# VH-VL binders against o81304, part 36

Target 1, 187 residues: o81304
Amino acid sequence: CSIFANPAQRAKRKLLELISEEDRGLRTQKDPKKRDEIVNAIESMTVIGRSSITTDDSLSATWRLLWTTEKEQLFIIEKAGLFGTTAGDVLQVIDVNKRILNNVITFPPDGVFFVRSDIDIASPQRVNFRFNSAVLRGKNWELPLPPFGKGWFENVYMDGEIRVAKDIRGDYLIVDRAPYNWTESFV
Below, E stands for the ipSAE of ESMFold2; O stands for the ipSAE of OpenDDE; V2 stands for 0.75 times the mean of E and O plus 0.25 times the DockQ between their complexes.

## First folded at step 22 (VH-VL; framework fv_zilovertamab)

Design C5 (at its last look DockQ between E and O 0.03; V2 from the best seeds 0.00; counts 0 for: pae E 7.6 > 2, placed apart)
Fold by OpenDDE, look of step 22:
Structure C5 (fold): chain C 187 residues (1-187), chain A 122 residues (1-122), chain B 107 residues (1-107)
Amino acid sequence: as target 1 above (187 residues)
Amino acid sequence: QVQLQESGPGLVKPSQTLSLTCTVSGYTFTDHYIHWVRQAPGQGLEWMGWINPSGGYTYYNQKFKDRLTISKDTSKNQVVLTMTNMDPVDTATYYCARDSSDYLFYYGMDVWGHGTLVTVSS
Amino acid sequence: DIVMTQTPLSLPVTPGEPASISCRASQSVDDWLAWYQQKPGQAPRLLIYDASNRATGIPPRFSGSGYGTDFTLTINNIESEDAAYYFCQQYNNWPYTFGEGTKVEIK
């Protein structure tokens, strides 16, 4: 039990309350004031977790999107209906030991878009990544896409339930541990 | 009282494998990271790697990545360092050190072993 | 790797006077910096963590300051027992790296 456990839990609770009705960040895109409030709460969490180690084996998990400012993900989620589908869970699947990261957007029941990446642990909080490939998959079809870059994110807070991250683009990510493990064969 | 103690051979021949043991006492063994740091005679300190509290994760200085293995024996409260293909340039005092923080936070190395001198010579 | 450069490498000090040691990082390490004391024949001892926080049991005459690339360890009212090597260490990026060390000698 850390001396920071109580303050951290209070801050965490507040953060989760703020994002609970923001539809993973879609609604926040149209509410700058609310976005700023959430960002400020994230910055508070950053201070709380400043010296935390967030890149060890506890980072290995299937992480589910709760809230983000990342425009590409939000765009895909928002516009999925234009293509006759709807976005399900948005995931980050990390395996620290294998040094891999998969970004996943599901389109139930059979659709999935995922990007494969290699990762390198740069510091106690920072993860460098490089995209290797991307795949859009339907029930009976698959469309491979070329890789499209590299970057990093920092896990500024992480516990047994959630992870808060800031990336190279200045975007924010809040995820929780998904109740299931995603694999490329996941339907 | 928290104590760390390194043990192993004081002399290793070139190309042989070094094995050092860090025995830990005075606290819950599975609560802290353990680091290995070495210091050549009259020189500065060099970080080699660490192992997390559970023993399920290690990180190595790239300089030693191909030669270095760190493991835990929880039943014995021991951390083991193994380094292959030793060379005279690897002559140094080897330290194990406890991370000052609990599992979540890192604040430096607050408790060190006394160190053990390892000489690599024919 | 981040290079940590200490100055001076040797520092003679008269008892009662202050001593200051500089540590410069080749790139920003924020405040993820520690200071260690090492006496002859002994293991290092943690003095300061997160650039400015004293470790448990460390006397108030030891203080740390700095952020980013420039850091300072200050020993106020130096005592004979403070004769030792002092090392800075960054833990912002892997691999963690140490300064060369500064030898503080008592005149």
Scores: ipSAE 0.032, ipTM 0.675, lowest interface PAE 4.9, mean pLDDT 90
Fold by ESMFold2, look of step 22:
Structure C5 (fold): chain C 187 residues (1-187), chain A 122 residues (1-122), chain B 107 residues (1-107)
Amino acid sequence: as target 1 above (187 residues)
Amino acid sequence: QVQLQESGPGLVKPSQTLSLTCTVSGYTFTDHYIHWVRQAPGQGLEWMGWINPSGGYTYYNQKFKDRLTISKDTSKNQVVLTMTNMDPVDTATYYCARDSSDYLFYYGMDVWGHGTLVTVSS
Amino acid sequence: DIVMTQTPLSLPVTPGEPASISCRASQSVDDWLAWYQQKPGQAPRLLIYDASNRATGIPPRFSGSGYGTDFTLTINNIESEDAAYYFCQQYNNWPYTFGEGTKVEIK
């Protein structure tokens, strides 16, 4: 019930409503005022999450993209049609105990692009990562790509449903927990 | 060839507003953050802030007490530094510098402009 | 803000001999540390990134080391053209901050 929702639930609802028609951020790229409004709502979530530990076992999940400002992911999503395909779910697959992160863009029915990373927990909310390798895979073929780069992200808010993060470049990411588990051996 | 070039006034009176322009060429303007860094004569470097030109978003060094604005003009491949209420202590050479925004390649500020000296005096 | 402290501030050197410059951070910056060279009238030039990796085109006589709070730039075979100011810079967190600089002079 909205009239009795605590301040945290109201802030979360506002954020989710703001991003709901932004095409995972593609529309936001062309609307600086909308981006500012969403970032202000993220700041509210940051305040709510300030004291929490967001890097414990509950971070281990298949996370599904709801919204981002990151231009590289948005470029791939937008331009998939140019290469005869359409981007499906975009995922972050995290296992804190195994110290892995896979960034995944799916291209149903059989395509996937993913980047393998190692991670380490730097603080209660910060994760450091380093890219190991990347793979572009189709139905009966794979193309390995060289890995480069490192960075960090901070999970400024996390609950049983969503996670809100910012990264070293000042980009934002909002994800929810997918109702499935993705693995790189899954076809 | 990747190039950054600063332009603007060399002399500004106290309390006036400084406006410097960084013009970039040789790469896609929106692919890399632009930083402003200044250096007082005979002294070290001071980072002022960055702009992500793909969305125009900025982050500023707190030391500048809200008098700093960094903006962009994508049609001209330009980043503009605006600093209000200039003081003689702001006399410095001002540089714009590019960092890597390539997700697969990240390292420091890899390309710098030539710098422009701004003197603040009456 | 993370304070970067360089020592020494001035370093006279003899061509052909090694030289070392130290940089200390007020809190850990892991290996997110760069070194720059600046000659008079020029912009800084990136020498080392991620504490120990040489930037493109930098001669192998330049090397960096360190992790956490303590970092060293080493110039193994000083040449006359190495006379310059040298600065460390952390990029672990904003604001980015630089050391005070070390003036390397040929004796």
Scores: ipSAE 0.047, ipTM 0.640, lowest interface PAE 7.6, mean pLDDT 86
ESMFold2 (binder alone), look of step 22: mean pLDDT 91; pTM 0.936

## First folded at step 23 (VH-VL; framework fv_zilovertamab)

Design D1 (at its last read DockQ between E and O 0.46; V2 from the best seeds 0.00; counts 0 for: pae O 4.6 > 2)
Fold by OpenDDE, look of step 23:
Structure D1 (fold): chain C 187 residues (1-187), chain A 122 residues (1-122), chain B 107 residues (1-107)
Amino acid sequence: as target 1 above (187 residues)
Amino acid sequence: QVQLQESGPGLVKPSQTLSLTCTVSGYTFDDHYIHWVRQAPGQGLEWMGIINPSGGYTNYNQKFKDRLTISKDTSKNQVVLTMTNMDPVDTATYYCARDSGDYLFYYGMDVWGHGTLVTVSS
Amino acid sequence: DIVMTQTPLSLPVTPGEPASISCRASQSVDDWLAWYQQKPGQAPRLLIYDASNRATGIPPRFSGSGYGTDFTLTINNIESEDAAYYFCQQYNNWPYTFGEGTKVEIK
């Protein structure tokens, strides 16, 4: 028996509809009304998922960005053209058992920026993370970067398809399960 | 040198709307989150809300959610706080503060404005 | 909301001696805790973040410890310039909340 009833499916559908044309959050930054609608939908999902466990083995996956309010990711996506490239998929690769999380921004066909993190499961919905390294990689070159810091996010809703998270900044992240598994050797 | 400076009216009448501006300088304006914190006379600190670097997202203390709006004007390097229906209980020194973190991490509020006293009185 | 309780609220200290301030959270905040110093007529200044890390420019005589619900700010070899209010702040949960503040006075 699923803890997610018909209302959950409706709320999820509404959320996905709202974010479908927002270009991963780029358009929302300039549309406060749309942002509010999306946030309200997310809050509905939060209520629905408030008693669920979202940090178990099902969290282990390659998650693909659908929508976010996180400035750094959106900036990279928006400004990639200034560097003669275009942003592809933005990913979070999580392995709960290994306690690792990689944040990835791809630049097809050969470019990738990824940050390695250690994670700690702090609660049924809370994930603490600590950055430990970063790499910018292109074709036949690699630039390592130093670690940055630490933070946390809470998966307020998660099912077999999507995950909704709130982070230490109050920003939101909506991701789906990517159709492929990303690894450091995969672009 | 990194600097934040609050500006606005020092006196507001009850039921009126308060508007404060935080002007920032000395760093890339869109790199950091900005907080608003207030302190009633002789009292402790109270967190009010936060705005992200792009200005596209805010988070508010529920105590103020219905009255408080935080916005950002990047062209002016300013963050604006608007709070409606002011009451004498809202008399306080209001601070804007920079979040020390610049991504998904938080290391406290490392740079504060000098604060501006707002008195709500008829 | 997470309630942060500081003890004592007033702390007279003799120069050269150590001072310790306690901060207790109503629930666990892990190490998501900061300490601030506020002198009269001034804005708060960040001292410690993540419970035990000194902020940039903070003297070594300031140290923080603790995890979960109980935290301590220690000022070794207290100086006259250390007379101020000190606040703890949690950033583990929204809304972020502060302690009541502790007034450190120099005897």
Scores: ipSAE 0.172, ipTM 0.753, lowest interface PAE 2.9, mean pLDDT 90
Fold by ESMFold2, look of step 23:
Structure D1 (fold): chain C 187 residues (1-187), chain A 122 residues (1-122), chain B 107 residues (1-107)
Amino acid sequence: as target 1 above (187 residues)
Amino acid sequence: QVQLQESGPGLVKPSQTLSLTCTVSGYTFDDHYIHWVRQAPGQGLEWMGIINPSGGYTNYNQKFKDRLTISKDTSKNQVVLTMTNMDPVDTATYYCARDSGDYLFYYGMDVWGHGTLVTVSS
Amino acid sequence: DIVMTQTPLSLPVTPGEPASISCRASQSVDDWLAWYQQKPGQAPRLLIYDASNRATGIPPRFSGSGYGTDFTLTINNIESEDAAYYFCQQYNNWPYTFGEGTKVEIK
């Protein structure tokens, strides 16, 4: 709103405005001009967040997807009709002290796909993760899936409201802190 | 049956723009990210950049950022490398390579094209 | 950029015997490291990823080890078709970087 906001707040506000109507990234996939604008805005946030510590206890939260470039996640969101539902909140649930990360896609009212991971803090901005297991769950059933693999992401910016990350393949993730805590026991 | 094939000019004059095409087959184009890597004669490999085929998002080696564009044409199963202001030091074999990763993984580049030699001279 | 230094640059080998190639990173890359083989006139072939995992279809005579800055590719029971260039690649930091290569030659 105000031209007197500090440069970091202006850059953050511009990024959030740019992604707000993008259907978590699905619309952006089809709009090269918007893609370029958003990527430039992310690079501004990266400069602002340079050298900050983004892997302390404040990283522990239920993070809710605002926007991503990651194609597998976007494919699942787009094709949620395969489960007779729509994709709800998409989450990254992190507990630094317990060294866990769950990647979660919800399918209201009762469906969920989630991946359990161990994490390791590799640097002030870097998290390494290893997948342990995955679950596809419905109302009264679960299907365990045996995923293997590992990767990393760097939080290029984080504050009390949002987090911006870039991963091992160069994909971006923008999330905010959900107003609730997700656990795998909530179905 | 998975194949990647580079195509384009073998000779480019200094200051001109290079355009190379990587055509993929034997898998669904959107399933894998594509890298470009080059190899100067008698030298090692140099990573140039990567493209996400679903949205066209790229990440470039900063060495090339001012001159390099990687783009896609999904209807043709193609990734295109464009590099401006070519110089004799850019003489190299250029490869496209398929990223073996999935859902946040990277496991190296599992399938490579045969490469195309580009010579920059006048 | 992370510099990957390979040793030796040239490695004469005898069929049936083991050989080792070293790769050293200028800073830690944890185990975010791959090995590739490039036979004369051919494109590179992925051998090893995450420092020690064989890619699909790679014979067990190829193995990788290491963590941090020092990595080794070992080829047990060298065969004549193993004559090639071998490259390491780190993917801990952007940009990804490769070692300069080691030429393995049959004596």
Scores: ipSAE 0.710, ipTM 0.872, lowest interface PAE 1.5, mean pLDDT 89
ESMFold2 (binder alone), look of step 23: mean pLDDT 91; pTM 0.941
ESMFold2, fold request of step 25: ipSAE 0.625, 0.604, 0.671; ipTM 0.848, 0.846, 0.856
ESMFold2 (binder alone), fold request of step 25: mean pLDDT 91, 91, 91; pTM 0.938, 0.941, 0.939
OpenDDE, fold request of step 25: ipSAE 0.015, 0.013, 0.018; ipTM 0.618, 0.593, 0.668
ESMFold2, last read: ipSAE 0.624, 0.630, 0.614; ipTM 0.849, 0.847, 0.850
ESMFold2 (binder alone), last read: mean pLDDT 91, 92, 91; pTM 0.940, 0.940, 0.941
OpenDDE, last read: ipSAE 0.018, 0.014, 0.007; ipTM 0.646, 0.592, 0.578

Design D2 (at its last read DockQ between E and O 0.33; V2 from the best seeds 0.00; counts 0 for: pae O 6.2 > 2)
Fold by ESMFold2, look of step 23:
Structure D2 (fold): chain C 187 residues (1-187), chain A 122 residues (1-122), chain B 107 residues (1-107)
Amino acid sequence: as target 1 above (187 residues)
Amino acid sequence: QVQLQESGPGLVKPSQTLSLTCTVSGYTFDDHYIHWVRQAPGQGLEWMGMINPSGGYTNYNQKFKDRLTISKDTSKNQVVLTMTNMDPVDTATYYCARDSGDYLFYYGMDVWGHGTLVTVSS
Amino acid sequence: DIVMTQTPLSLPVTPGEPASISCRASQSVDDWLAWYQQKPGQAPRLLIYDASNRATGIPPRFSGSGYGTDFTLTINNIESEDAAYYFCQQYNNWPYTFGEGTKVEIK
């Protein structure tokens, strides 16, 4: 098969090219022209992804952040150097059968911030979640954090490689399937 | 104390462009999304759109998308609503409101401005 | 757009008694619903989010309930300061939409 064989693959390639080298969204925050191009490309993916089932077992994966508009994650990524480290992979780890989602920010070699959530599938494109707990962990220490709350996201596009979502606050998330499986014990 | 204050013209002629400013104080400007909501005299509230100030990302009510722009000026702690081709039906009190949300949450709009009346007439 | 219908539009109340305001959505909004209070000449105030959670600083006499399409704001032990307009707002779907408002008056 060829990525250049149909319009859907061309739209996907354009989106991936546009978000390449954007430092997961940090550079985009400072570039309104690039912002507009990426948002337009996301809308094209939304049209392509209409009516797709995005919440079956194929949603279960370790998803790795490629690009986001979400300010809290971007702030943590940008400011990690103030804490003597850099932000590693940023992950959304989903297991539909166990009805769990972990939002994860890694800080190599041993650091991690993660939020545990329960999920329920609200529709073929909508996932509702409720936060249970959060943890900031280093090599020899762990600090529990008390997050509460809930939200939702909708997958506006998903295939075997990437997923594009929009959440309750209107923020976008673009992720790919990580080449590894993350678990709490992995760190 | 957290405060939001709308400012702008009280009278606009049909076809003109409206520009309203929401000035915020009492918190870090980039920490909260800002919404615009309007209320025509004797009618209910209508959500117009919002801005994520950290990157200038907007989400508009599709009803207004062709003529509405929401932008920011971080140095002045301001969000600006610009709406082209004003019509008498756009006569309303315009509010800005602070989103109370956090990481992946929405908790409603916790702080509102007092509103500014904009009348559109020839 | 999801239409939010409030009843009643006007609600005379007696101090010390309970009062209830209904909000009905044209389709399910799960519990993605907020309630606001607006006193004359003042900015709106968030009372309830996620249908039943009181916002910071809201007295316990305010409570919310409901799921899906039918929601209720209850004010137990009405006080004179509770005279105001009350609005519901859904955030299940874009665009966000509001109810028409209910005017609560001391009779």
Scores: ipSAE 0.659, ipTM 0.850, lowest interface PAE 1.8, mean pLDDT 88
Fold by OpenDDE, look of step 24:
Structure D2 (fold): chain C 187 residues (1-187), chain A 122 residues (1-122), chain B 107 residues (1-107)
Amino acid sequence: as target 1 above (187 residues)
Amino acid sequence: QVQLQESGPGLVKPSQTLSLTCTVSGYTFDDHYIHWVRQAPGQGLEWMGMINPSGGYTNYNQKFKDRLTISKDTSKNQVVLTMTNMDPVDTATYYCARDSGDYLFYYGMDVWGHGTLVTVSS
Amino acid sequence: DIVMTQTPLSLPVTPGEPASISCRASQSVDDWLAWYQQKPGQAPRLLIYDASNRATGIPPRFSGSGYGTDFTLTINNIESEDAAYYFCQQYNNWPYTFGEGTKVEIK
């Protein structure tokens, strides 16, 4: 009588439960046992999504960070207080048709750090990206940063609610579809 | 100057556990991923695994998944490799190397330790 | 795993002449390809990343080219100090894999 009767839903539920109290991955950095459990759950999701296409139009969305092992995002989230601010939502905004990807870290109410990228669909599950520009904005100021780097990630699972990805350095990203659409604004 | 240095036993008996330490200096310890790579005598390079800056996440070559562990001791600026059930075939020079990449990209391993020879023999 | 095949495995070169080393991947690695130099008794040193970008401090005589499955490291005006093993490495897929290595010897 459970809505989680099939293996896919059970695996997904388990994954979401495991990451629910991990503060987007901050707590997991100090808990290798929990990390292993989460990774195992991700591997289960990987198997479930192995033959699926995760780079079609359904990839286009504002994705919100639920959990990651990626150091830069975690660092910014953890250390934002040192700069007199607090990290809000961490987003990845993708438009497959326009071939763009923006990585966004918000600092409510007025702060934002975002990186603009071009993307290439490399396979049914893989996205290659190249950073074009970056900017840090406050309430009444803007600091542009030079372009830097390129990479790739593979969406090993994706549905109408979440996406699970593994990147070029083996880090994991779990995101959900944000309840809003983020768009770039200008000071 | 950025430096990595491997240390540990040069000789290990079969079935015993190898423990190697990579000591890093010259930069902020928590800024870079660290890789382990080995090289059998007269052979090529083999990627073993890596650990993220915080030490909370590792990625292993499946070949070693069941017997390899990589960890960090931040207080000592060290990364530790542990590999169980050593065999003569595991005789090699073991290197730790720094990942040059930042924020989701990889530009190669830009700084290497000098390597440490580990011989597995009775 | 992606297999990286280097040719030749041994390359004798006269000082002042160019040297070319080929690296072939068993499947496409796009431009996720690095080259390393390893001198006798030393650790590898990064030369090239992303198939064609020189690492910091690498002389202009070193260059990389290629995309997909076929890559080439070129050393122009070979110097005695260039005697070493050279390795290609792909980072398109896990696990990362290296070529067998090419021994460049100075005649």
Scores: ipSAE 0.517, ipTM 0.856, lowest interface PAE 1.3, mean pLDDT 92
ESMFold2 (binder alone), look of step 23: mean pLDDT 91; pTM 0.938
OpenDDE, look of step 23: ipSAE 0.246; ipTM 0.771
ESMFold2, look of step 24: ipSAE 0.575; ipTM 0.833
ESMFold2 (binder alone), look of step 24: mean pLDDT 91; pTM 0.938
ESMFold2, fold request of step 25: ipSAE 0.546, 0.609, 0.602; ipTM 0.826, 0.847, 0.843
ESMFold2 (binder alone), fold request of step 25: mean pLDDT 91, 91, 91; pTM 0.940, 0.939, 0.940
OpenDDE, fold request of step 25: ipSAE 0.089, 0.016, 0.013; ipTM 0.724, 0.608, 0.592
ESMFold2, last read: ipSAE 0.590, 0.594, 0.631; ipTM 0.837, 0.830, 0.849
ESMFold2 (binder alone), last read: mean pLDDT 91, 91, 91; pTM 0.939, 0.937, 0.935
OpenDDE, last read: ipSAE 0.017, 0.012, 0.018; ipTM 0.676, 0.578, 0.617

Design D3 (at its last look DockQ between E and O 0.04; V2 from the best seeds 0.00; counts 0 for: pae O 9.4 > 2, placed apart)
Fold by OpenDDE, look of step 23:
Structure D3 (fold): chain C 187 residues (1-187), chain A 122 residues (1-122), chain B 107 residues (1-107)
Amino acid sequence: as target 1 above (187 residues)
Amino acid sequence: QVQLQESGPGLVKPSQTLSLTCTVSGYTFDDHYIHWVRQAPGQGLEWMGFINPSGGYTNYNQKFKDRLTISKDTSKNQVVLTMTNMDPVDTATYYCARDSGDYLFYYGMDVWGHGTLVTVSS
Amino acid sequence: DIVMTQTPLSLPVTPGEPASISCRASQSVDDWLAWYQQKPGQAPRLLIYDASNRATGIPPRFSGSGYGTDFTLTINNIESEDAAYYFCQQYNNWPYTFGEGTKVEIK
């Protein structure tokens, strides 16, 4: 008898195991075989979640990056040192009711980069987004950046713990529900 | 159509300051990083620096850090390059180029100006 | 600074044949690599970004490959209009740096 009788549980566990030591996807960039394994696991999760609604109120949360192929995020994580800092948690803060999504990269203890977006629920699994503004903030300073960019992502799987998404660029995102709620604070 | 156009003096005397203007059109001016790249006659390309979409952040090649300033005038859709203490070695075609990135990161320069030749000579 | 070395520096090619240009980085640049085409008297034109993605409007005969330190630009079925200089550029580290350029000539 298998301990994991539920295919969803098995697939999820496998996925989490695969990404556990990949440094949010940074290490996977140099390991195509590992990337393929992870992608295959994601596709399994996609099948499992294909009939689920992943854009309802349960999407509203502070989501923490576990693994991604998205180059922008990975670049920031990898190159944060060029700016004399280190990347902390990378977050997506979504509020479905308010129709907002904030992409957040923290630079502990006081630094943060975040992009504000409007979202539109396009389908039971797709979220369209449009950037409205961006801010790079330190302890005693703030640098506003103009908004640019739009796109969409599909949450192909979501439960009480994790969310797996594919975006318009073909990138993958795996996030978990952060143990805290991130909110924009003003200095 | 997205267009960038460099303008400024074609001749600069040694020790003088060069000022070039990059005028952009055909897109939202505040959406992209603007780079400056130069090319000496018959030589390769040399990255000089960039200014971010808001104009609040610049990054310079260390080679030019003490001489180079890049600024942005949003009201005119212009980016300005200023470089002090020009030398004949600085003779080159100077390009402004738009970064193709649709985020706060760089994916290459997808639109270039025609370039403007700057000759430094006494 | 990361040094980008291109080989060859001159490449004569017969129309219809493929051309390959190599670009080697002095250290890993992951896939933060672009290729540009520059024709005489013109500004560079972006061909490839992120090592293997064609820029908008670039014909399918242009392709890029590689990761880390070794990269290749391939022009399949080369045409007379492809006569130009080609440059690689890394944007993994500051400052951005370019290769020396490869002159592709049509026989």
Scores: ipSAE 0.008, ipTM 0.568, lowest interface PAE 9.4, mean pLDDT 90
Fold by ESMFold2, look of step 23:
Structure D3 (fold): chain C 187 residues (1-187), chain A 122 residues (1-122), chain B 107 residues (1-107)
Amino acid sequence: as target 1 above (187 residues)
Amino acid sequence: QVQLQESGPGLVKPSQTLSLTCTVSGYTFDDHYIHWVRQAPGQGLEWMGFINPSGGYTNYNQKFKDRLTISKDTSKNQVVLTMTNMDPVDTATYYCARDSGDYLFYYGMDVWGHGTLVTVSS
Amino acid sequence: DIVMTQTPLSLPVTPGEPASISCRASQSVDDWLAWYQQKPGQAPRLLIYDASNRATGIPPRFSGSGYGTDFTLTINNIESEDAAYYFCQQYNNWPYTFGEGTKVEIK
């Protein structure tokens, strides 16, 4: 009823406020108090989202990074200046029906780091993935990279705006639905 | 070159707090998660939790949540296990272990420390 | 917690012969499973990850198989140095859990 909806809306708003201005997680890495607050807020979202199916067609979207703890993504974002640019949007592009997930880090105007994965729905909230190719691309050049490996993530909460996930490494990811659809043509 | 070394007391009295240190060398400290695993004498292994040294994020076995803290000291390349209210049932060899994972991947715990026996007795 | 049950708990072996150790999970762990070897007085050593992939430097006489709830570690051509304790570990769910272990002994 409306009482349960109000607590859920408050919890979501608190999470989004906590992660604002955290530079997608870069600032959080050095702030244990903020870290604990965000993680506690994520666990609240996990409770709200339990028993929901977060792997249906609504998972298919271009998802844009709001916040993460994952160190490799944060390293790439932080060190974008080594490419003479800044990191743009960081994306997960998911198509459940085609069983595809693409991880994308943009470096406007011309750069992209792009990873293609195959996915399987493992449970109502869990997605298994396997990396099958990666590329680092610049203005007039491209360097294929051979990613190997697999993992999983659980979408512990998802609605029409955001998705909150926890992965096999215990890392967190918070994303929103981008106002655009991404394809390789956006490189 | 990769090495993990546990250090700390071998004897702790009941109700006291245990503090164990895992010192890491041979790789960049922030690159790999560190797990703590214990093994009671003559028994199997029990996973206690891990820390991601990049950012200090932890994940604990709920069995220990109220007593266990895993923390880091980046300047010393160390991970510290703190466990309160020790009990004789906590007598075990305590290992730190590096997982081989990177990014989203976990490939098991590929490098282990030598282990340190902690006996809880009056 | 996912319970990992190993059989047998003790396995006497003859050098040159194959041996198998079974690990059963209380619920599906897909192939998120590792095997470890622990020699007396030593820390565990990673043998197999993802149910069937040998870790770096592991001899090909060690192999793993299985999916879901039932897993097998096979040691072909047992050597005297293979006398050890062997553990499975699931990493499908937290907490990560280990089997009770199987003691492999040379007859």
Scores: ipSAE 0.351, ipTM 0.761, lowest interface PAE 4.6, mean pLDDT 87
ESMFold2 (binder alone), look of step 23: mean pLDDT 91; pTM 0.936

